# Miniprotein binders against p81326: the designs that were tried, part 24

Target 1, 226 residues: p81326
Amino acid sequence: MLHFGGFIMEINHISKILEKEREEYIRNKVEEYLKQGFSKDDAVNKANQSWRTYIGHRIQDVIYNLLKKFLKDSGLKVTTDKALNNRNLPEELDKVKRLIAINYGEYLFLPDADVIVYKVENNDIKIIAIISVKNSFRERRFETTYWKLKLKESPVTSHIKVFLATPDKDNEISYKCPNGKPKKMRIILEYELDGIYFLKEDFEETEKAKHFGKIVEDIIEISKKL

## First folded at step 17 (miniprotein)

Design Z59
Fold by OpenDDE base, look of step 17:
Structure Z59 (fold): chain B 226 residues (1-226), chain A 104 residues (1-104)
Amino acid sequence: as target 1 above (226 residues)
Amino acid sequence: SEEEKKIEELMEKAYELLRKARELLEEAEELAKKGDYEEAIKKLEEAVELLKEAVKLLEEALKIAKELGNERLAFLAEWLLFFAEWLLEYVKELIERIKKKLEE
């Protein structure tokens, strides 16, 4: 009997493995900041912030590479907001950038878009989905929902699906009502977003809240309807 | 089918290798924390060999699955392959980091 579930769940180990680096990373950064003349408290705070950025990028890179690989055969392409922050963009990426831009009157700004999935058909670009990758939710509780709502306001971007991918290591959004108490963040994120994908096993599964293993299929299905 | 069974067997073997590699990684990390860097590297090198084998098995599984047109098995094989390749790269990087520490 194929350990189907087991095979898919292996991806959960990535976050766990990376998290083991934290102690050493923090120690080294604290030492570095102390040498720079920061106080102990400041050094610790700076080290923690540095870690959050570091681990976030590491997880994002994994998800980016995974989606890039698994969506390729379906004719779907993947990019990142970082790739779009260049002065000189290839024509294709320049079009992608324009198609995800949010109008603020005199200004256009890009949503937070860790991963952008799009397709090219007849020389036209269609944006399919934006995936926000969050390792933790400390200070960025509803940023993803904000961008989703903003994207919905324009007929140019209203079709774009917005997904959240997270290991949710601190169980901030894994359950809706643990012990009978509603988790506001889970409820709101699930309500506003098109889907939440967990890189973990222990979570409350719903129509919108799924294991990360489902994200590829879901994106492909969406792409067929556009 | 017989071929599907073969794919499953390959994947199961690979999965076991991945499990063992993770165990070695954990042991190596603990050794490194204690300053036993040489022994840590040995364990990680062993893990590299297991992971290389796992990658090979999964590539074969994926090939057969694609030839059969079994999208489900192909997806599973590719999914596990992705993880195996990631872990292999991670372990290699870790070895290099530890080696650098030994030189300091």
Scores: ipSAE 0.837, ipTM 0.920, lowest interface PAE 0.6, mean pLDDT 93
Fold by ESMFold2, fold request of step 19:
Structure Z59 (fold): chain B 226 residues (1-226), chain A 104 residues (1-104)
Amino acid sequence: as target 1 above (226 residues)
Amino acid sequence: SEEEKKIEELMEKAYELLRKARELLEEAEELAKKGDYEEAIKKLEEAVELLKEAVKLLEEALKIAKELGNERLAFLAEWLLFFAEWLLEYVKELIERIKKKLEE
């Protein structure tokens, strides 16, 4: 039936609805920064940075809640980088934190991950996947690939899948070769990551680049093999 | 098969209600831009009622699909339900934001 594809695609409206807040949000933030004594140019720059943080968190919350809801019946648990940075972690989350920490000599750091999927088997914790959530790619364009490469360096973390979930608002990675010209960002992200999941209808689908509706099935399949 | 057609009917009805609720949201946003806050709130309250109905239809569709053991229809119903619940809460929060503007 025609509507079954449409049912899956309804989630794409979330990004579009949230994006309509942008103009008013920026206008209000510019006014606030001007009242604080910033120049017009600085106020605009700060307002745009504030918006990028705000919209990123809003989309991340949607994806976190969705994955938590859809993965629980498969025995999979979901947490966030923010939750792992809290003091007084429960023992389970402290183990998750240790299992994704990256060693930089005398220092240990968590990778920048938005959402983390793991399972618990007989008190043994296995990290399944890390999902990076990006609304746009104006800054920190390849951060996700850096973390994938770092995780690959250790046999303890090399199995962890690294996914990107994005509405790709500005069409920065939706196609490999728009107008016949290779798009560096899409090509490198698809090559290095384990998958890209789009929260939009119009994108070039490949074995690694799929609609976000496929992410639940893919994660469950991976978990069965680990 | 007859039960599967019932699930599909419920989901199609909910899908149409979601579409209408999104249209009401867009209309309310245009009204709010013009400063017509009372009219915007009325449109949003209408959207809330459509969304509550969509949620009920999808909860029923999901329940029937799970009882039938139809994993595909259960997934689709729950997926659309997730969106419906998100939109319902979004619209309710927007109503409160506009009410604060109206009181100012």
Scores: ipSAE 0.870, ipTM 0.940, lowest interface PAE 0.5, mean pLDDT 90
Fold by ESMFold2, fold request of step 19:
Structure Z59 (fold): chain B 226 residues (1-226), chain A 104 residues (1-104)
Amino acid sequence: as target 1 above (226 residues)
Amino acid sequence: SEEEKKIEELMEKAYELLRKARELLEEAEELAKKGDYEEAIKKLEEAVELLKEAVKLLEEALKIAKELGNERLAFLAEWLLFFAEWLLEYVKELIERIKKKLEE
């Protein structure tokens, strides 16, 4: 007998496997910073920040490669904010960059977007979605929601879906009212964003909060409307 | 439906191989914490063999599902294949990291 749900859930193991590197990573980084002349307290703080950046990039790479693989047969392309910041940008990616940039008068900035999904039709580019990737929540600011609100301000970018993908390692947004008390971060993120996709099994499902296994189908359906 | 049963059989077998490979990975990590690097590498090499077999089974399942036009089974096979390939590469990299420690 087939375990359809079990097959989809295997992806959840990636963040758990990577998390086992944390102890050794932190120990090595503290030693490195101490040799650079930092105090013990500063070395620990810097090592923890370094870990958060490292693990976030590891999970982002998995999500990027997964989406690239699963969306290609639907005519959808995937890029990253890192690729868009390279000096010598191909014409296609230069156009993607211009289509998501936010105007601040004299200045033009890219939103914080880890992964960008777009399509090309008749040499015309349409941005479908931006996916923010977070392993855990150390920044209590709602930066992803800020960028969604900025994109919503212009009819040129208002169609762009903004998603959050997260293993939610510390169980910070998995439930709306844990212990009967509203969790501000989960409620605001779900309200403002177009979707939250969990890389874990234990979370409160809603129309906007789903397992990450649903993201491919959702992106494809959205692209058909555009 | 005979072909669909074959796909399901291949995926179930691969699923069990993946679970066993993850158990071997955990055992190897515990051995490496104790400094038993040679035994950890042996466990990881066993996991690599299970993962290679899981990848082959899932590639076959995906091929059959695509030939049938069964989009749901093709998606599931490819999804599980993605994880299997990621884990295989992770274990291979871990073997190399532990081998460097053994040189000490």
Scores: ipSAE 0.862, ipTM 0.936, lowest interface PAE 0.5, mean pLDDT 90
Fold by OpenDDE base, fold request of step 19:
Structure Z59 (fold): chain B 226 residues (1-226), chain A 104 residues (1-104)
Amino acid sequence: as target 1 above (226 residues)
Amino acid sequence: SEEEKKIEELMEKAYELLRKARELLEEAEELAKKGDYEEAIKKLEEAVELLKEAVKLLEEALKIAKELGNERLAFLAEWLLFFAEWLLEYVKELIERIKKKLEE
């Protein structure tokens, strides 16, 4: 019997495999910072910060490439906030940038968007979803929620779905009420966001909290309604 | 159908190869931590061969699934294929990193 669940869950190994690099990475970075004249304590702290950034980017890249591949046949396109920071944007990306911009009166700013999913129909661009990728929640716990709320404030952006993808390494949001104690972060994120997608097996599944294997289908379904 | 069974068999074989490749990767990482880089590389090279085979099997599975119009099996095959290709690239990069350490 095809272990359908087992095949989908293979993606969970990516995070586990990448995490094994931590010890070597930290050691090398500590040595580098010591050579730069930092104290041992400062070197360790800087190395840990560097690791968080490094592992975060690697996971983001995997998710970006995965979504790009699996959404292509449905006529959906993907980009990133980094790609939109260029001064000379192609017309299509310039339009994407304008359609996700948040109004702050005299200024427009972009939300944090690790992955932006959009479609082009009849020369019009429609933004479908923004996916935030987080390995851990040690910093900026409600940043994604902030952007979702800001996007809701404008009729131009209110339709954009905001999803969180995470391996939740530290089990910060995997369960709503472990041992009868409410996890504030899980409850708030699930309430405010359009979905949370886990790159792990051990989590509490709900209507909005699903395994990452469901994200492609969900995005395609949303795109058909837009 | 007979074709669907063939797809499932290909995917199951590929899945087993992926499992074995991950085991070899873990062994290689432990060897590398102990400074046995040569043996680590041998394990990783073996993993590369298993992963190449897995990729071929999954590509065939995907092709058959698409020809049949079975979207579910096509999706699963492509999903496993993505992981297999990622792991293959990861292992290749790791071999290169370890080889550089041997030259130091």
Scores: ipSAE 0.842, ipTM 0.922, lowest interface PAE 0.6, mean pLDDT 93
Fold by ESMFold2, look of step 17:
Structure Z59 (fold): chain B 226 residues (1-226), chain A 104 residues (1-104)
Amino acid sequence: as target 1 above (226 residues)
Amino acid sequence: SEEEKKIEELMEKAYELLRKARELLEEAEELAKKGDYEEAIKKLEEAVELLKEAVKLLEEALKIAKELGNERLAFLAEWLLFFAEWLLEYVKELIERIKKKLEE
């Protein structure tokens, strides 16, 4: 009998395949920025930042399409922060946007919510989970935990599960104690978030830290407890 | 259980085709890096054919698993199908990218 773990690991190859684009992408972007008048040092810095954004969006698109495909038969809908920022926002998505917004007195801001899972029942929208997609943790390491804490502050949003999805290519959060010392990033992310889902094989699995292939059944289970 | 064994055979064959397609992709990327664009395209076109076959096998496996009501095998087949379809489109996109380099 085929083993679930063997087949579910095939999705891990997507990040490896995309990573091979890096050198050519950066070279092309450096050339583009130099044409715009940036110094060489600035062009290189901007190209590297552009790559991080590009690869993150590529992985986000994969996750969005996968969740949309697998969650449709469970009555669950999926959208993205990009879709919520469109100029022509359908009424349903406008309600989703309002339901995840954080109130800062006179200001209303959206959390870091790359992919959003929700359901619609009798014209009522219930947000189930927010998935933040991170390729690298060099910048904004704890932004996702900040948004989880803000969502917990309101009884209207406190039920929303906040997940992190990552290939973690550079092993920044893959292990709790990689050299016998606690890895602060991994410990805090795992403690504060509702789950971390890895798009790779080599990581320390816990109740909250799992292979990405488990996210579908986890979301479905949560939605049934709504 | 004969139907379940057929589903598993289809999926195992598709898995091997996926593995071979990934090897062809890696070979093609190395060829393109060296400037051997025509040979790289040949490798990628071979990968496309393997991936089309893998998609067909997985669609059949998924159909049978759904008719049988085997949720576990249906989930696994659909999971592999997602990857196979993604890789097929990625390889097709790469072929077009390399063809543009050939024109230049």
Scores: ipSAE 0.680, ipTM 0.858, lowest interface PAE 1.1, mean pLDDT 87

Design Z59
Fold by OpenDDE base, fold request of step 19:
Structure Z59 (fold): chain B 226 residues (1-226), chain A 104 residues (1-104)
Amino acid sequence: as target 1 above (226 residues)
Amino acid sequence: SEEEKKIEELMEKAYELLRKARELLEEAEELAKKGDYEEAIKKLEEAVELLKEAVKLLEEALKIAKELGNERLAFLAEWLLFFAEWLLEYVKELIERIKKKLEE
């Protein structure tokens, strides 16, 4: 069928469509901040920051819902770090929270986890993967790598796969060596993470760098080995 | 098989509807930028109808694929369905946002 690849690529439009909201969003936020008494420059800066947060959450929500839907039939469940921040957690989520916690001596902290994939077998919870969703890499470009490395340090969490999902709108990590120049961020992220999944068409595909359409099957396969 | 061909036909038709809906969305966004909100809403309402049809086609495709046990086609149908449903909701929300602007 002529469009099988095209069918999978439809997900790429989500990011593009959402990005078109930027102009209106910024305008509205600038107006709001001006009314609050901020200077024009401050209002613009605040609006841009607000947009980055907003668009990030929107993309995360889509990916969360997608994974939730497509992993359900395989008996896999999904949650988020935000859901785990509640004081009164159901037993299942409390267990999930404990199983992804990173030890810092006197303290346990959770990694940044936009999506957490786990399974329940015989009342035992196994964490399968953490997916970090990034729209852009302007800030904290190696944050996901940090969490991967921290998770790897404990036998409790070392098995957890850490994936990055991104539209990479600015082409920061789409290619390893564009024009013969190594892209440090791509190389390091690909080396340290278990996979990078692109919500775009134009990228350098490798064993670890794939289109987002592959993430479901990859997660399912990993889950079978745990 | 004949059933597989039917699934493919349904998916192709749905895909075309999705394409048209995206085009209408783009047109509507351009109209809205120009302040032609009423016309933008008309385009989006048309897109809603196309997307509703696409959803129905994909649901049928998915059903048949599942009945046949064709995991590949089922996955593809469901993948497109997810996008169609998302886009449908997005367009509906956009209509509401534009309507609010008309009231201001």
Scores: ipSAE 0.842, ipTM 0.922, lowest interface PAE 0.6, mean pLDDT 93

